VHH binders against Carnosine N-methyltransferase. Designs and how they scored, part 2

Target 1, 373 residues: Carnosine N-methyltransferase, of Schizosaccharomyces pombe (q9y7j3)
Amino acid sequence: MEYDEEEVKVLKEVLSAFFLYRQYAHTITQQKRKSMSRLSFEHKDLLLQDSDNNFLKHLSRIDQCIEQNSVLAEAIANAAIPVFCSDFDQNELFHVNVDMMQKVSSTLKQIARDWSTECVEERRTTYAPFIEELNSLFPSDSIDRSKIRVLVPGSGLGRLAFDIAVEGFACQGNEFSYFMLLTSHFILNCVKQENQFLVYPYIHSFSNHVMRDDQVRSLNIPDAVPSQYLRNSQNFSMAAGDFLEVYGTEESRDSFQVVATCFFIDTTKNILDYLDTIKNCLVDGGYWINLGPLLYHFESEGTSNSNSDSQQQPFVELTLEQLFYVMDSMGFEVLKHNSVDTTYMGDKRSMLEWIYHPHYWVCRLQKSKLRFQ

## First folded at step 4 (VHH)

Design v12 (from g4 with S57Y; framework vhh_5c3l_4)
Fold by ESMFold2-Fast, scan of step 4:
Structure v12 (fold): chain B 373 residues (1-373), chain A 125 residues (1-125)
Amino acid sequence: as target 1 above (373 residues)
Amino acid sequence: QVQLQESGGGLVQPGGSLRLSCAASGFTFSNYAMSWVRQAPGKGLEVVSDISSSGGYTTYADSVKGRFTISRDNAKNTLYLQMNSLKPEDTAVYYCARGPYSSGWRYTPGYFDYRGPGTQVTVSS
């Protein structure tokens, strides 16, 4: 298969996953009903004695929530077909595995995180620092922001890139996942009204809920109609592909005044490759703004005893101290540095909450001040 | 320095045909998906057609499907749009746009980072 044909195959698998979500999700609740049939009569009686709040009624409510999530999932896929894959046959779906089904569920949860009113506080703690910094560095009353190019690697559903573009900057988001690309296309281009859709992001986990209603609560999306802000913008774009391959090229050299990385720099096998690529695409005197932890996604693969092609690639994980030393050697001057407390993809009503202490920094690239020259 | 230069626009009668060309320079043309985008008077931008870096995959807006054909010549660094059965509603400035880096990577229709100055197409009797 050629590269273009392999990409089309992946696209068709992702489209199939969005359509198969309904069937897959209902099988999970059916399996839970089947498990109940194996309980002793005493245990079944305990679960069914409350007529208003019994376990079977709750599973029926989950099934209703699955139907509503499926409306959104299928709307995303149907909107994508005429633009991305007009020859896709929705009556002959591709085989998808459990991992792909879990990615659909995760995508629905990310829609809630990036495009609902309920999750505004998590976005405020993670995205507002970028907006405030850009507004400070490039005041709109004295600077033509349409000439300031901002790159947002790992842009996901495009919310940060959208917020930056709304401020008047020439913003490009970069993302590799078709789950993210199809969904961001839907929200950015196809949704016509605020709160047009409901999403039920918490229905697939039966752990750590305080109240039954906490699991089956809905969030309204989107909190803004992006097409109303973007319809006259000539300087908003999304680029698909691996960050290293797209922006490590000579064509990308000295192309951006700002690179804004949010929960991104720890998503590669070798963090030094990301630093090289950020340096490549920034102009001399350009700014790198970062907010994120150092939770290296490939750490376990680097120490794995499994025989795979990936074991021939370098794996590099650095502490913040080591990272700052390397950055300084490469010509990145740290202008601002602090830590932030935030959640990421958290459920505020859950008994389990992961709190991150990501670090925020602003660097200016000085290509003429490299220490190893 | 990225440059995109459109040509081939003009006045044409309803039912007529035009072929637009876009000459690209300052980047490795064969590594990028390309798009044709148009803007009608008083309206926003509409993505008309996209083509992958190899030319193996194409997409079209519903408004032009079956009437327009996008193609490219990577040896000549040139993008084309063959427009047949033109309608008054096709009147717009047509822009050549550079899409995402797609040589061996994800192809994402409808997104671009550079566009040319545009060429006017007017369909009127």
Scores: ipSAE 0.164, ipTM 0.619, lowest interface PAE 5.8, mean pLDDT 87

Design v15 (from g4 with W105Y; framework vhh_5c3l_4)
Fold by ESMFold2-Fast, scan of step 4:
Structure v15 (fold): chain B 373 residues (1-373), chain A 125 residues (1-125)
Amino acid sequence: as target 1 above (373 residues)
Amino acid sequence: QVQLQESGGGLVQPGGSLRLSCAASGFTFSNYAMSWVRQAPGKGLEVVSDISSSGGSTTYADSVKGRFTISRDNAKNTLYLQMNSLKPEDTAVYYCARGPYSSGYRYTPGYFDYRGPGTQVTVSS
């Protein structure tokens, strides 16, 4: 029961973060105004000389964008309450830290990335390889795709899993983050109209903008209404929980024909645990399709000398060549391998653009494979 | 092999009651949240109610709150839905659905990894 109570507490904190986003974001803008007030007379004059378009006017514009983002953030939380936490009291919000508030801002950027028309090209470069591979492996004219089960671990806002299900596959997304689970629920089940909401994903950074309007530009979401595609579908589901906990079980053994990992395999302390779990839930002869970097999220914890349960666990970060060697030893035969160039939550109008060189591969699992078979 | 099998559906008059049961097998029932989901003729799926793995937390759709009660018996691997004060708009196929492994989460349709074949409930005179 204490386990249920702790999970409910975390859920209420996440809900509170979505409602507190408005207050928190305005506080940051207000801190900018206070910094402005501390400038010398000469510097204030330089920044405020244009009565129609000065820095204070721009901060006011950002506050208006925060109000619009808050409409979306509160819609997500309000839609989640009756489904996830019906006893949640909006008048008794939990106190949340800065990290949780930043996660709300990051979630709004992820909505823009996965569910706007403007970000279709970045989405295409990361998701199209999966769709093209699945269509090649399982042609619709000869194979009943409803019998091909595809697992998408770390599915985030569910876009890749949704796109796979639209092709006719029996697709399950898996996600651990409440920020992602509440938001994907909202988009997948609650939004009824294309372009129903505006999101302002670039307002929280004052760095690398060319034009003031670039910072305060809006994107329309969603570019598709998932409920219209999913209304009669028996072929799409989302599962909440830690990938290792959900799919490392005997019950999950031999359950999927395909595991599709996109920007996922580097999100664990020990990558070998992910390999074990992928092998567990795949059928013999099943396929693992991956696209992603190896930017290990827990690398900094692996060298810490603190006493905690997390420091007792092994940390394993492998290079691609080491990973392929281990995969071969476990029965994964690499059929295809190449690299691609892509951005992830990038802003093409920014002076700073991160270009990833993720590696794409297709493996076929032979559970009883010896190295020399 | 996960299996969910509903029973207890049928024809009932407005204001009447029905009790649905779902027999679960092929997984550790006590580790999963469970849901009742329905689909009315010509409409989409609607999550009616869900229950945590321990049974300590429940939620209900506004359309059924105060009339329906979800419960579970983990020793018998069985999920129940007690439906009281039934209305014609409750007419639907009712599905037993396996929810997330973690007990603190609830989902609308689209967030289930397994669903039973369904049982028809018709509320009519």
Scores: ipSAE 0.029, ipTM 0.530, lowest interface PAE 7.6, mean pLDDT 86

Design v19 (from g4 with A33Y; framework vhh_5c3l_4)
Fold by ESMFold2-Fast, scan of step 4:
Structure v19 (fold): chain B 373 residues (1-373), chain A 125 residues (1-125)
Amino acid sequence: as target 1 above (373 residues)
Amino acid sequence: QVQLQESGGGLVQPGGSLRLSCAASGFTFSNYYMSWVRQAPGKGLEVVSDISSSGGSTTYADSVKGRFTISRDNAKNTLYLQMNSLKPEDTAVYYCARGPYSSGWRYTPGYFDYRGPGTQVTVSS
């Protein structure tokens, strides 16, 4: 009972964050204007010297971009209310912290990454390998793809799961973040035309921009209308919840022919829990396809010398070599393995770029064959 | 194998009532959130109501709030939807849908891992 009330509270806080984004983002530009007012006469004159490109006019342009982002953020929240939280009162918003406000901003960047044409190259390096592999393993001419169930854990805004379902596979995405769930609901179920919205994903950072226009550039979203592709399809589903809780169950045992993990396996405290759960939900002879780094999200908590409850839980971070050894011991036979060069959530016009060298592998599970036989 | 089977649909006059039932099998019913979703002619899927695994928490679409009541009987593996003060706009195929595992409330409406075949509800004079 109390747990369900806490979940409703978190949902109302997330909804409040989407509505408060506008006010919060404008306070940042206002703080920059206040900083400007504290400058010497000489410095103020320098920043106002170019009438076309002066600093105050640029901040005004950023405020216009915030207004447009707010249209999208509020559309997401408004679409969610009648479905997720019909008793939500927009006149009584919950107080939200800075971390939640930053999550709205990062969600807008993820919409650009997964649902714009500008980010298609990054999706080609990260998502296309999964599509090509599935098409190779399960040719449509000889196999009824509607009987091939593919699980996509940590599906985020649902783009990879959507792309897989479009190929004819029975695809289920799994996600537990309300920022992701409300936003994916909006894109998957509520948007009715291509390029319906503009998003300005780069306006909140003033660092590493070459040109002012690089900071305030817009991207059109979405590049595809999912509801048109998946209309009346019963072969696409989204499951909300923690991956271990949903797929570690007896009911989930032997349920999927494929598990496709993209930038996912390093998002847990103990990677062995993810391996156990992948093995649980895969059928014998099923495939696990992975692409991602091993940038363990909880590493710093595991190395802390605190007395918190988190120290009672095991933290296991493995090198790729160690991971492959464990996988082999569990019955996963690696069929393909290589590395890929890619960015993830990167800004190609930025002076700073993080290049990842994630590893791609395809393995097949042999539950019935033990190593000592 | 997971199976969901709806019943109780039919033709009813505006202002009337119907009670839908969904028989669940092939999984531990008491561990899952359950939902009623509907599809009206020419429309997309709409989540009407959902209920937590224990029955302690419920939500309703604004279009049905105050008129519909969702409930469950975990001993019988059965989900119910009591529909009162029915309107012509309630005409739709109603589907029973399995939500997430656990007592927590997290789901993506319109995209569930299992749905029943549906039951037709027609509200007309």
Scores: ipSAE 0.015, ipTM 0.485, lowest interface PAE 7.4, mean pLDDT 85

Design v20 (from g4 with D50Y; framework vhh_5c3l_4)
Fold by ESMFold2-Fast, scan of step 4:
Structure v20 (fold): chain B 373 residues (1-373), chain A 125 residues (1-125)
Amino acid sequence: as target 1 above (373 residues)
Amino acid sequence: QVQLQESGGGLVQPGGSLRLSCAASGFTFSNYAMSWVRQAPGKGLEVVSYISSSGGSTTYADSVKGRFTISRDNAKNTLYLQMNSLKPEDTAVYYCARGPYSSGWRYTPGYFDYRGPGTQVTVSS
């Protein structure tokens, strides 16, 4: 199978996953109904005694929320077909596994995180530092921001890249995930009205809810219509593909004044490849701004005996201290360094909340001078 | 440095024809899919047409199917858009856009890594 045919197959699988979300999600609630039907008569009586907080009534509410999520999921897929895969037949869906269905659910949570009013505080904590830094480094009163090119690797649904472009910078987002690419296309190009869609991001977990209504609450998306803000911006773009493949080339050399990485640098098998590629695409004297943890996504694959192909590839996980030593040796001078407290796709009403302590830094690249440290 | 420069725009009567050209430099043109994108007054960006790196695959917006033809000359690093049977609704700034290195994708304006400065097409009596 050639590379192009393999890419088209993956795209068709992702499109199929968005259409199959409805059927899959209802299957989960049906499994819960079957479990409830297996209860003793005594337990069934207890469960049905509460007319206001009946578990069967709650599962019916979940099914209604699934229908609304399916409207959004299908809108995303339908908007993508004529642009990305015009020969896709929605009557002949590809088989998808449980991991792909979980990625659709995660995508719906990402839409809530990046494009709802309710999640503004998490975006303020994670994205505002980039905006504040860029405004400080490149004041609009003295600098033509349209000449300042900012690259946002792992841009997900494009919110940070969008926010940077709105400030007047020439911003390019980069993303590899087809789930993210189809969804960001939909939000950036197809949505025409604020609060046009509802998303129910919390319906698929039955754990750690304080109140039944917490699980079935909806968020309105989007909080802004990107096409209205980008009407006059000729300098906003998105690039689809693997960061190393797109930006590791001679053509990408010395192309950006800023690289802005948010929860990105730990998403590769070898972090040194990311450092090489950031250095390649930055200009001499350019800035790298980072906010993120070091929660290496491929750590378990590097030690897995069941994945012999992955074990042929180098896996490198560095502590922050070691990362800074390597960065200095490569010519990255750390100008600022602090830690930040934040959540990432968290539910503030949940009994379980993950609090990250990501590190924020600003580095300036010196390509013209040899570094030995 | 990647550069895209459009030419061939102007004023044309309804039912008339125009041919747009885009000169590409600073990259290996034959490795990239290319697109024409337009923005009408008060409207968002619209993908008009797409062409694969080899020229073997083309796609058109429903609004222009049968009237517009995209083509490329990889030896001359040039992209073309032949526009026939022009309508007042075709009035827009037309942009030449580069698709990413990765194959298989037909991109919207939000997915093009480079665009030219644009050329104005006005269809009016």
Scores: ipSAE 0.052, ipTM 0.537, lowest interface PAE 6.8, mean pLDDT 85

Design v3 (from g4 with T59Y; framework vhh_5c3l_4)
Fold by ESMFold2-Fast, scan of step 4:
Structure v3 (fold): chain B 373 residues (1-373), chain A 125 residues (1-125)
Amino acid sequence: as target 1 above (373 residues)
Amino acid sequence: QVQLQESGGGLVQPGGSLRLSCAASGFTFSNYAMSWVRQAPGKGLEVVSDISSSGGSTYYADSVKGRFTISRDNAKNTLYLQMNSLKPEDTAVYYCARGPYSSGWRYTPGYFDYRGPGTQVTVSS
């Protein structure tokens, strides 16, 4: 009961964050108005000269965008309550810190990235290679794809897992974040029509905008209704939990023909744990398909003195060259390897854009590979 | 080989009761959340009820709350659905479905990697 009670507390905090987004976001806008009120007469005059499109009217437009984002955020939370936490009382919200509020804003931006038409080019660059590879390895005219099990670790909002399932594969997504789990549940199960919601993903930053309207532009979501494609699908599932805990078990041994990792393998403290777990859950002769950078999420925590001694956690960051040597030693034979140019969570209208050069590879696992000494 | 086999369906009068059972084999039953899902003629799949791997947490669709009770016996690898005060709108094929691997509460209800062949429940005079 103790473990379930702690998990329920985290879940109620996440639900509270989705409901508190509206209040929090408006408070930030109000602080900007207070800052504006402290300007000299000369500066106020400069900023308010255009009666139709001045900065104060822009802040009012931001508030309107916050209201629309709040409709989506509250819809996600309300849909989750009867499924995940039926005893949640929205009149007794849990305390939420700034980090959790920023995660709601990030989640809304991720909805735009994975489920809008406007972000299709970035998804094409990152997801299409997986679809093309799977179609090449398992042609639908000769192979019963319902017998090919594909695991997508760190599936986020479920877009790649959904795209794979639509091709006829038995696909399982895996995710640990409640922000992602509640939101993917909403999109995959609850949305009933294309373009049902508007999201304003760029309103929370006032930096690097070329045009004022670039900040307050909306995107329609979703570009597809997943429940319509997955209706009568018996082979699509989502697994909640830590990748290492769920798939490192004897139960998960030899369970998948394919593991598809997209921007995932650098999200752990020790990348070797991810390799062990991928090897565990793949069948002999199974394929690992990867696309991603090696931007190790926990690198800064590994060098931090605050908690590292008490945890005694190993932190391992490998270069691609070292990773390939380790993979070979473990029985992963690299069949294909190249680099790709892409953005991830980018805003093409922004003055600041990060361009990634992630590496794509296809490996085949030989579990009994003998390394001759 | 994962196998799920439902039993206990049949014809019942409105206001009557039925108990569905699902026998599971080919996996460690106690490590998986389990669900009952139904499909009425001409309708999509509806999640009726979910139960966590330990049995400590349950979910019910609003249409069945207070009337249906989900339970499990991990020692017998069996899932149950006790259906009371049955209504004509409860008429459907009922499927036992395997949820995600979970040793605790963290699972995504309504997502299934396996389901049984189903058992017909007909509520009619």
Scores: ipSAE 0.011, ipTM 0.478, lowest interface PAE 8.2, mean pLDDT 85

Design v5 (from g4 with T108V; framework vhh_5c3l_4)
Fold by ESMFold2-Fast, scan of step 4:
Structure v5 (fold): chain B 373 residues (1-373), chain A 125 residues (1-125)
Amino acid sequence: as target 1 above (373 residues)
Amino acid sequence: QVQLQESGGGLVQPGGSLRLSCAASGFTFSNYAMSWVRQAPGKGLEVVSDISSSGGSTTYADSVKGRFTISRDNAKNTLYLQMNSLKPEDTAVYYCARGPYSSGWRYVPGYFDYRGPGTQVTVSS
């Protein structure tokens, strides 16, 4: 369509959020200092007795980590401005809400997960199965992989889509979040050397740390320079938009040989819409590869009485058994199925770790599945 | 099936000009914003220019502003990039890319769902 002023406004708000991260993050340490000022003399003495290693000095270390995170956040925004929003004025930042500030913090943690060497084990558990499956289904010695189109919905910061493209496949990532889109653009196109930036992903939580230093760990990013690997690839793309709207169209019908969903299928109000859209964009005989839990992101909204829209829209959460039954009815034949154990944005040094048991499956689509007889 | 095919690339001397064309088929061209993106040797993708579905709005990277002009002919399903005052730094493979359609798409200039195979532009003496 034509130029959308409202979407440009949202983009400018996201850019502003990356620049405002610095000031907002320092507000947290200032709130902690204010809490210190309200303590009894006895309690203050306990926290401040060690002149070289006390609570206030730790807050100062966190402020230093915030400065380093801000270098990365501002690099992301500065790289985006001449490409996506050349009229953006850094001296006239848009007002942003607390939720947007939290999304910048979450984005920095996601960068650590997808693009640091330290988080390779979590990526091996969640992403390597897709790579191994694709290599098995489409051997490079007999198949021209540049003609095998793979869609990665909810691609986030683009790591899985990148890994697939490096194997020679024509890979398209799809993402809706501006926080993810601007950040993936930065990493995929703008970083020039390994370990160019530091990120401190654990500084915003004061819970479940064993050691003081565990909170102020730095991770180096990126572990690879994506542009060096994709130099001659004409078959890598990133599509910005809502999965259902982009791939539910007649124009998207029969467009991909593979759809690879990782921690994605539970991110919608009605999972059946995702199944319809996956079926729409896959070719007959195409493959759907999934790894993820069924932690339905909108479950609470479906039972809420807070607004009339939530009451009118369908919310559908299926168990794996029900999902497989529906998939079979739609023409998806399950070829492989097992569970895996993994974390998602986990921290092995934390007193609290969420262990997921996501299920992995490979399906082949028969679009013309008809009732027999 | 969506198809984008670039043409018009080649070898040109510094200060010279080239006009790239992109022939689009398999979709309603007039409903989509379009982009030119490029990839120089050893670098990632750089968005060069974007044009709205009607042609009424255009954007340019700072590196090409004042030298390049994007345009489109919706009757011919063709996108153009007029490149003037070419510099050695403009050496790259240039790709035609399809932009957002309508409801549900994000306005992020240079993000695309399809791109062509690309055309090589080499600026050298």
Scores: ipSAE 0.214, ipTM 0.657, lowest interface PAE 4.7, mean pLDDT 87

Design v6 (from g4 with G110S; framework vhh_5c3l_4)
Fold by ESMFold2-Fast, scan of step 4:
Structure v6 (fold): chain B 373 residues (1-373), chain A 125 residues (1-125)
Amino acid sequence: as target 1 above (373 residues)
Amino acid sequence: QVQLQESGGGLVQPGGSLRLSCAASGFTFSNYAMSWVRQAPGKGLEVVSDISSSGGSTTYADSVKGRFTISRDNAKNTLYLQMNSLKPEDTAVYYCARGPYSSGWRYTPSYFDYRGPGTQVTVSS
């Protein structure tokens, strides 16, 4: 690998985080138990009334769930070592901060979202529009789909890219996060049976639960074995790296018939960079299909953080109206536009639910469009 | 556009050696990491080795470490796999695969966007 020293350090920290998840997660339940020692006699009595189903017994159930999550987290890391970092020493783990530990927990929740049967409704609302559109644009009875290249930027755990490839398209996912890359590698290449693992995605929050069982419920993953569907196919690949760096190159010019962005276009400091890169890698007459909100991930850094690259780096956040104007000027003709209602990594049993109203559009690129002045 | 063509496969006895070659065309070979991937009968794809765009970094699957050597000649647009001490378990179709463009700072050696048609390697007595 042509990794610099910092890159290798980040990879080893991510691997260490997956191994340290077990110990870290148990410290949270231990802290909850220690908090019991600070309660009055009356309050302790209230929490411990039922010897079989009290607060301490519930913490013990959470510890059991942590053990099961740890089986999955360690399986991901162990599968990644020979492929990503063969010199990684499991006996010499790197120190990781709380933010990295929380990213492991978030990754486990993302596995539930993208690879369980229980989360199929959220995937149906966000991913099915892409599949339906691609099937409509490129009917299999008249078009050789293996010649239609589809790029899925910010592919996360690879579910949308996988679903597209299963339809017969030549699909490439792109992802930057090692938490996502190690985990998607595991699911896409290493898992051999449906429902091989249990994940407990809700155990790390003690807020907004209606029932204790809601917090400690398990989901089975994966709902499909990707290697069985794509065993002999050349139609699926993943590219690791920053979208702008990988696809902004001359090598990537005119390379894809479709770019499919799902909850992606708001993940950069300057949205115009994403538009330039989408235009670069699409062929003339190619399609851009999008579904997502405009919840700009770096908005706060552009306005309040003076100790970043804010003086050197532009931050551009556009309304949908402004975005469509810029897209039209760049040669993107909007063919279809509507909004949908959906959650993203939501918990339907929670007292708190975030409902997104993302916008869906299909554009066709005309690279030679005359810009009227 | 992109074309990869493997050669050098065949039948060999256990303990023998083979050298696979892959001729690449249709892209700037020196800008891409490359991999050798194999598929044994009834099994999924296994990445056996990968090499950086410059040839300065290599990795190997545990099953082939010490026995296989990956190399490349950027002037000839050719990827090689030297296979020594072959075992019956090495029997597979071997594919040359194009890895990621090397201007990105992250690298995923198990993933590739193009694969050749493959060359059969059979190790039996």
Scores: ipSAE 0.014, ipTM 0.479, lowest interface PAE 7.9, mean pLDDT 86

